# Designs tried in a protein design chat: VH-VL binders against p78833. Part 5

Target 1, 198 residues: p78833
Amino acid sequence: MSFPASTHVYIAKIIGKKGEGDKILDLLSKVNEHVLKSEPFTKTYYFARDAKNPDYIFGLELYDSKEVLENSHKTSNPFLAFANYLTSTHAPLAEPLQLLNFKVVDGHLDKDNLGPDAKDYVLYTEYTGDSATLKQQLTVNPKADTSLIIHSLDDPSLYAVVTRYSKSGIEPGPAEISGATSVSQQVIYSGVGFLNRP

## First folded at step 14 (VH-VL)

Design x2
Fold by OpenDDE, look of step 15:
Structure x2 (fold): chain C 198 residues (1-198), chain A 118 residues (1-118), chain B 113 residues (1-113)
Amino acid sequence: as target 1 above (198 residues)
Amino acid sequence: QVQLQQWGAGLLKPSETLSLTCAVYGGSFSDYFWSWIRQPPGKGLEWIGEIYHSGYTDYNPSLQSRVTISVETSKNQFSLKLSSVTAADTAVYYCARERYDWGYLDYWGRGTLVTVSS
Amino acid sequence: DIEMTQSPDSLAVSLGERATINCRSSQSVLYSDNNKNYLAWYQQNPGQPPKLLIYWASTRESGVPDRFSGSGSGTDFTLTISSLQAEDVAVYYCQQYYSYPWTFGQGTKVEIK
C-alpha cells in the first residue's frame, strides 16, 4: 500500500445555510493557505461542493496520523477561527459540522495535483454492513485517478469509497454489495484545497 | 503513568478458546489503539491485532480466522479470544498501548503465560 | 507482510565497548511524503515485557540513556549501544509499523563478553 497504516482520513460534511456556500469556501481557503504553509503532515486537504446543493461542502483530508490532526491541525488558529465562525450561535453559517474519522484500507490518490480551475468530479459512497464482508468485497479500481477505500473509526460497520476519473468525470460507483446499504454523493471540486501537495 | 493489567486462564486444552482481558489505568482510553502481542517461549514477538475504543479492529492475517478482539469502553478494558488453540499457541501474551495510531507500542502489560497441553 | 531480519542473532561485547545490532526490512519502511522511517527498537529483559527504546528509527524514547542510538533509513537500520553496561544485557527487537501486520525482527541477544 502506498500509504502508511497510520494514515488518517478525515471526512468533513458541512451543510451550509442557503446561499452561504461561497462564504464557507472563502473561509476554508484561508485555512488551506495555512495548511500549505505550516502543516506538512497534511497530505490532502480537498474541498468540493455537492452537485445538487452548492451550500453542501464536502471535505477530504488525509493526515499522517490522527495524532497530528488532533494536536496540530485542530489546534491551529486558522482552524479554530473557522470552526468558531461557522458554528456561531448568533449567526451560524452552517449546521453542526459532521466530522468523520477513517483509516485507509486500500487505494491511491491522483498523482497530479489539481489546478484551481480543474474540472473535478468525485463520487463518495458510504457502505454500511458487515465489516468482514465489506472489507472483502470492496476493491480499489486501478484505472481510476483516485480510488480510496476507507474504514470508519467511529462506526466499524461503515466503509466509504472515494472515486475520481479526471477524463470522463463521474463514473459508476462500486457495485451493490449483498447485505449492505449504500449511499452515494456526487461532488464537484470547489477550487479550494488539494489532493496532493503542490 | 499509564498501567496495563491483564488476566485470564493460563492453562488450556487443545481446541479450547483462549480468553484474556486487559484493563487500562492512568490514561485516556479513547485516544489510543490497543494491541495484543504474543511470544512463544524462547522465541520472538508476534503481533496479534489491535482495537480502538469504537470497536474498530485489525488482525494479523495469520490468526484472523481464530482471533476476536473486543472492547468494553465503560471499563477501559479490551479482550482477546483465540479459538481452537493448539500447542503452537503456547506463549506469553501481552497487551500493549499503541502510541496514538502510529503503530509502535509504548506501554505493555506484564504478560500472561498461556500453556496449551493435553 | 514486511519481514524483519536482525543480525547477528547473538552478540557478546565487553563492558564499555560498542554493541551494534542490524535490522533489515524486506520492503522500505520510509514514507517519502514525510521522510519518516516507521521503525522502532525494543529492549526486553528476562521475564519482562519489551520496553520501547527508539521510534522513527532514531528518536529516543523518554528516559532512555544517551548511549542508545538508532540510525538507518529505508530498509537497513542499526541500533548502537556506545558503551555497553551490565544492565544492557537483554534481547533487542526491531519492529516496523509502516504496514499491517506489525512485524518484529527475530531478536538479538546481547551478552557481556
Scores: ipSAE 0.896, ipTM 0.941, lowest interface PAE 0.4, mean pLDDT 94
Fold by ESMFold2, look of step 15:
Structure x2 (fold): chain C 198 residues (1-198), chain A 118 residues (1-118), chain B 113 residues (1-113)
Amino acid sequence: as target 1 above (198 residues)
Amino acid sequence: QVQLQQWGAGLLKPSETLSLTCAVYGGSFSDYFWSWIRQPPGKGLEWIGEIYHSGYTDYNPSLQSRVTISVETSKNQFSLKLSSVTAADTAVYYCARERYDWGYLDYWGRGTLVTVSS
Amino acid sequence: DIEMTQSPDSLAVSLGERATINCRSSQSVLYSDNNKNYLAWYQQNPGQPPKLLIYWASTRESGVPDRFSGSGSGTDFTLTISSLQAEDVAVYYCQQYYSYPWTFGQGTKVEIK
């Protein structure tokens, strides 16, 4: 495996009120500056907008372990400033913040080290079903620039897949898994963050 | 100071189910993975599997078909069941704390000798 | 599975002399992104559970005497006891934590000769 077993994947779903997306991303860009400067343990810090609603922010974050996420990233001053805005009396969120914890099952983040681009086709799909069946049937797509299979630390029936294509003309839908349900979300790179450290 | 205390029956007949429990004192239960490891007499260590307080598990493929690890989070306890035992399962069984989710084991229980009669 | 192989299986070392234990993994346990070796060493005294000595290949656990040191990278690792003491009579194990399942070396028994 290309990832150590300790690798922690964090999916953030930040549902901003109308007009809040730009401010949320502006604050995240300041956290990203701190991540690049001071957090060598943060391997991916990638933020995108929902393809249909620009105020809904999707985050894909990878850490060397959950320990450094909780004890180093979440305790940093730029993160605390961001978190304080989200919980302030301004109330910028339309729904409670959703933070999902995953382990890597298999895959790759940026196969040719091309970096993220707003023109990328990016799909995030959640699968719910029998854990053994999902583990067996979900496979890495070698043609994708990102193909990451992850398993929820908190819900054993939940798997997710992140796929990304940087080349035009390749926009496959989510894989069909017998006996499982799926929900997909297309997202567009926001200009904030990275897949591999530069 | 973290302390792990373990208990369970030490003498089994073939085909019975091994059942051990480990209780955690003096530290956080929710921040760490918790492991079971076994050691046949005079031999080396074999990792059996681990569990997170949420119930997330990972098992050694060599034992996966017979092993269940479970948690009782309200009691800070985790348990091992190994079904269909044979003489080959005779070992000292240890519970241990993984340092957060890193994979190395920083605190160990005293061990329980489990003997499966031949 | 990453197979861990130790050498020698046993050794006898005079009190106050140097003991050297080798561990080889079947695959690299070095993660290039953080430049860390996912390798630990344990000491198991007679009748006792194992005790963590070294993690990240060379980082000594708190309370472990400085006569214990770890070195190596990738697939080849060494535990060194610079001046063997009577209480160091034990079996020593290496362990990888790069990928599931966690695996241990077969152990190296250290005795005083």
Scores: ipSAE 0.801, ipTM 0.912, lowest interface PAE 1.1, mean pLDDT 93
Fold by OpenDDE, look of step 14:
Structure x2 (fold): chain C 198 residues (1-198), chain A 118 residues (1-118), chain B 113 residues (1-113)
Amino acid sequence: as target 1 above (198 residues)
Amino acid sequence: QVQLQQWGAGLLKPSETLSLTCAVYGGSFSDYFWSWIRQPPGKGLEWIGEIYHSGYTDYNPSLQSRVTISVETSKNQFSLKLSSVTAADTAVYYCARERYDWGYLDYWGRGTLVTVSS
Amino acid sequence: DIEMTQSPDSLAVSLGERATINCRSSQSVLYSDNNKNYLAWYQQNPGQPPKLLIYWASTRESGVPDRFSGSGSGTDFTLTISSLQAEDVAVYYCQQYYSYPWTFGQGTKVEIK
């Protein structure tokens, strides 16, 4: 496996009110600066916008463990500033914040070292069904530069797949899994964060 | 001071189901993964599987078809069931805490000897 | 699965002398991104559960005497007891926690010569 078993995947779904996306990303940019400088335990810190809603911010984060997420990353001053803004009296969120915890099942991130790019096709798909079935049927796509299969720590019936293609290598939607339901979201790199450390 | 207390039947016949429970005292239950490990008499250690408070599990493939680990978060307890036991399943069974989600085990129960005999 | 192999199976050492136990993994347990070795050592006394001694290959658990040290990287690791004491008579195990399933070495029995 490319990742240690303890690798923790953190998915953030931040739906801001109209016009709040830029402010959210600005704060996340400050967090990213801290991550690059002071958080070697953070492997991935990638933020994108929903393709249809620029105020819907999607975050993909990978850490060496949940411990470093909770006791180090979330205790940093830039993160606290970001968190405080989201819970401030300004009330920038249109929907409740969703923070999802996963473990890596299989996959790779940016295998060709292309870095994040706004021109790339990035798809996030959640699958809900029988855990054993999903684990068996979900497979890494070797044609994708990023193909990450993750299993929810919060809901054992939930899996997700993160897929990225170069602009020239875009393929239609996610794989259909028999006996499972799926919900997909296309996102576009926001300019904040990284898939692999530069 | 975290303590793990475990209990269950110590004598089984072949084809029966092993059932053990581990209770956690003196610490957070939801912050850590919890494991079962077994040790046949005079032999080494074999990891059986782990569970998170949400019910997320990972099992050793060698035992996956027969193993079920469950959790009752409200009681800070998790349990092990091993079906279709044979003499090969005779061992001291330990519950243990993983250091958060790293995978090494920092607190252990005292162990429960389970003997499978016809 | 990552196979863990210890050597020797049994070791007899005089009081006050150095005891050295080796552990080899069939695959590297070093993660290049964080440069950490996902390797632990345990001590087990008769009738007792294993006790964590070392994690990350070389970090001592709280309360572990200084005479215990871990070294190595990648696939080859060593547990050293610099000056064997009577209470150190036990079976020692290495464990990898890089990938599922967790696996242990077969154990090394340390005795007084």
Scores: ipSAE 0.925, ipTM 0.956, lowest interface PAE 0.4, mean pLDDT 96
Fold by ESMFold2, fold request of step 20:
Structure x2 (fold): chain C 198 residues (1-198), chain A 118 residues (1-118), chain B 113 residues (1-113)
Amino acid sequence: as target 1 above (198 residues)
Amino acid sequence: QVQLQQWGAGLLKPSETLSLTCAVYGGSFSDYFWSWIRQPPGKGLEWIGEIYHSGYTDYNPSLQSRVTISVETSKNQFSLKLSSVTAADTAVYYCARERYDWGYLDYWGRGTLVTVSS
Amino acid sequence: DIEMTQSPDSLAVSLGERATINCRSSQSVLYSDNNKNYLAWYQQNPGQPPKLLIYWASTRESGVPDRFSGSGSGTDFTLTISSLQAEDVAVYYCQQYYSYPWTFGQGTKVEIK
């Protein structure tokens, strides 16, 4: 599977206060409906809960370019309503919103076009180290249903990998890269969003 | 609207390092990727690489071992260094703006001829 | 690398007549998901930097005269100058921006016969 070089990956880390996860996902569900109807430039719009804390929301979003993310998606009325809630005086977030910008290095999103499922094993891993070493040593796992390698626009030393297995019993940990540190987060599909447009 | 002005030494000896700077006027520096392209006299265009304002780079594999592109965001400038030059590196060097992150180049500098003596 | 090949290397066209330049890529530059061809055309007049003419294979850049048009899809593309003017004497380049590294065709020189 080949992505154009312009493809932009957006990782959202939405750390809700206790009890806020359901409302955050409800609002994201409304944005997702708009995305499906009106945003052909949005290729992936996938939201999951942290496996350990259901109020921490993880987002994986792919756009044709950063330009359409900034000038089309983030200016839409459903997105603005969502953003307004997050910055409201209710202060629903325990931490400031983390929005991470990446380019695709290699990989695939939904190999057999099966769609996301709450039973999927999904791991998001960040690697920090020498950029050339990470680019060379991180490889796509052809057996995974998702295996996406991405490189941060904001921090050249940061790479990330999203892996997903739809069949139970396959739960490999993050690849070990000599000279790099890593941090991993298991997430569970929330029922909001998609990996490939239906 | 947007203007790119470039400068640097135009005559080098073999083994020296080529060093060019491009300054951006009249537009956003942070919204776009910025490229270097070269053209040997009478020949075609070769993309050297590009940089984002954060320092993110991508290089042509043909030159990657010798190329460094850097950014100085506070000055809206980006630069090219090409080490270990030979006569084969004689070319007009252009800086250019990539249209956001799409990949095509909508504004170009005037070019700087760099000659490497043989 | 996606290699870009232009034909012809040069052509001579009478003033006011049509000029046709072809570009072929070694791989498709059409992204099926958005149905766009990641291909641009540039004009380089003598002693000048290149200037963007066409992007997404057929979209004319602002300020480019209507006599310039682009067509084609996938691996085969054409730049057409419908009525050649004296100022159109230049070298024309196609460029793909589907994948790194960005690559250009070798150029097509257009001259008045």
Scores: ipSAE 0.778, ipTM 0.906, lowest interface PAE 1.2, mean pLDDT 93

## First folded at step 15 (VH-VL)

Design j2
Fold by ESMFold2, look of step 16:
Structure j2 (fold): chain C 198 residues (1-198), chain A 118 residues (1-118), chain B 113 residues (1-113)
Amino acid sequence: as target 1 above (198 residues)
Amino acid sequence: QVQLQQWGAGLLKPSETLSLTCAVYGGSFSDYFWSWIRQPPGKGLEWIGEIYHSGYTDYNPSLQSRVTISVETSKNQFSLKLSSVTAADTAVYYCARERYDWGYLDYWGRGTLVTVSS
Amino acid sequence: DIEMTQSPDSLAVSLGERATINCRSSQSVLYSSNNKNYLAWYQQNPGQPPKLLIYWASTRESGVPDRFSGSGSGTDFTLTISSLQAEDVAVYYCQQYYSYPWTFGQGTKVEIK
């Protein structure tokens, strides 16, 4: 699948306090309902739990541009309700909400259009290093159901890769890149969201 | 009203480095991509590259080995350097604003003629 | 790179008559997922920088007269000036913004006959 150059990727890291993961996902399910009905410009809206801590929520979102993310999605009533909860006196987060901005370098989101499943093996890896080296060495894995390479708009030295395998028994670690450091996070689909619009 | 003001040396010798600066007035610097475009005399337009306020860049592959675009966010300025110039680099150079991140250009500077002599 | 080719290279049109400029891309600039064509048109009057006329193939920029219209999809696009005015003497460029690098057509010069 070819993406226009304007495509914007948003990675959300939502670090909930103990016991808050379910409520955070409930609110995100309401945002997802709005996205499906009213936001044709939102091409991916996928939420997962950290494999080790179910109250840490990971989000992968794709938009036709950063403009529609900022001026249409983030100004919608369901998003504002979600954002207001996160900043309320209830204080549901252990750490401030992280929203990271990326451009697509290469890849695909759901090769066979199977949709996300809680049994998928999903790995999110951040790489820090020389930008030219990372761009050259990071390559799409054609066997993966998701293989997305993204480059941070906020930090030019930062790249990330999202990989997903629907077949059991496939759990590769992150690719090794000479001269770069990496941090990986396994996540489990939460039941909230989608990879390709239905 | 958004206004782009550009400046730099207009006459160069072969092998020198072209250096131009563009300052942005009357609008947001951080919401948009910023481009350099050139137009050789009597010819069409060539996109050189663009930059985001964070330093994120993308360059035309035809010029990538010689071009550097940089940003000075505290001054709302971005700059073009093109190394190892030849007569083929003689052109009017424009800075321009990309409409957010969509890719089309809605505000343009007045242009700077750069002539490579010798 | 997506190559953009315009035709004709130049044309002469009488005041009040229709001018038609074609633009062809070497590959589609239509994103089927949003049904938008990533194509813009610019006008460059003598001695001036280019000015945005049309984006998304057919949407007029604010302040552009109704006599300018854009049409087409995929790889073939047209800019039409329905009734040429004296101030429309310029070079016109199409531009794709689907994929890096951004590329322009070679230009079409419009003159009064």
Scores: ipSAE 0.747, ipTM 0.905, lowest interface PAE 1.3, mean pLDDT 93
Fold by OpenDDE, look of step 15:
Structure j2 (fold): chain C 198 residues (1-198), chain A 118 residues (1-118), chain B 113 residues (1-113)
Amino acid sequence: as target 1 above (198 residues)
Amino acid sequence: QVQLQQWGAGLLKPSETLSLTCAVYGGSFSDYFWSWIRQPPGKGLEWIGEIYHSGYTDYNPSLQSRVTISVETSKNQFSLKLSSVTAADTAVYYCARERYDWGYLDYWGRGTLVTVSS
Amino acid sequence: DIEMTQSPDSLAVSLGERATINCRSSQSVLYSSNNKNYLAWYQQNPGQPPKLLIYWASTRESGVPDRFSGSGSGTDFTLTISSLQAEDVAVYYCQQYYSYPWTFGQGTKVEIK
């Protein structure tokens, strides 16, 4: 396996107010600069915009463990500033943050770093169903540049698959699994963040 | 000052189901993973599986078909069930705390000897 | 599964002398991204549960005497007791926590010569 078992995946779903997507990304960019300089335990800090709603920001974050997320990243001044500004009671830029915790079941990330002008498309699919069945049926696509299978720590019935094809864009996601429900989201790299730390 | 107290039946017949419970005192239950480990008499250690407060589990593939780990968060307790026991399942069973989610174990219960005999 | 193999199975050392225990993993437990070895050492006395001694291959757990040290990287690791004390008579285990399932070495019994 390419990741230690302790690798923690953090999925951030930010539903921005209309027209506030750029502001949110600017704020995240500042946080990203801090992550690059001061948080070597962060493997991935990737942000994308929903293909249909530019104010919907999707975040994929990988950490060495949940411990470092809770005790380092979430305690950092840049993150705290971002969170406070984003959820200000007087003029919120977004709805309350939806933050999901996962462990890596299997997968790999792009080996190459993303340039700021990279045209990147990612398919994020959530599966809900029997845990044993989903674990057995979900498989990594070795042909994908990024193929990540993750299992929710918050809801054991929830799995997710992250897939990226750098050259061809969005490809069909995993097949439907009998007895499970699925929902997919297409997201486009925002230019903020990285899939693999340089 | 974290303490783990464990209990359960120590004598089983073949084909019965092993059932142990571990209670956690003096620390956060929701911040850590919790594991079961067993040790046959005079032998080494075998990791059985782990659980998070949400009910998330991972099992050793060697025992996966027979093992169920469950959690009762309101009591800060987690339990082990091992079905269809044989003499090979005779061991001291330990509950332990995984340090956060890293995988090494920093606090252990005193262990419970479970003997499977006809 | 990552197999852990210790050597020797048993070791007799005089009081005050150095004891060396080796542990080998069938696969590397070094993570290139953070340069950490996902390896721990435990001490177990008779009738007691294992006690955590070392994690990250070389970091001592709080309260562990300085005479205990861990070294190594990748697939080969060593636990060293610089000056063996009477209370150090025990079985020692290495453990990898790089990948599921967690696996332990078979143990090394340390006795006084």
Scores: ipSAE 0.898, ipTM 0.941, lowest interface PAE 0.4, mean pLDDT 94

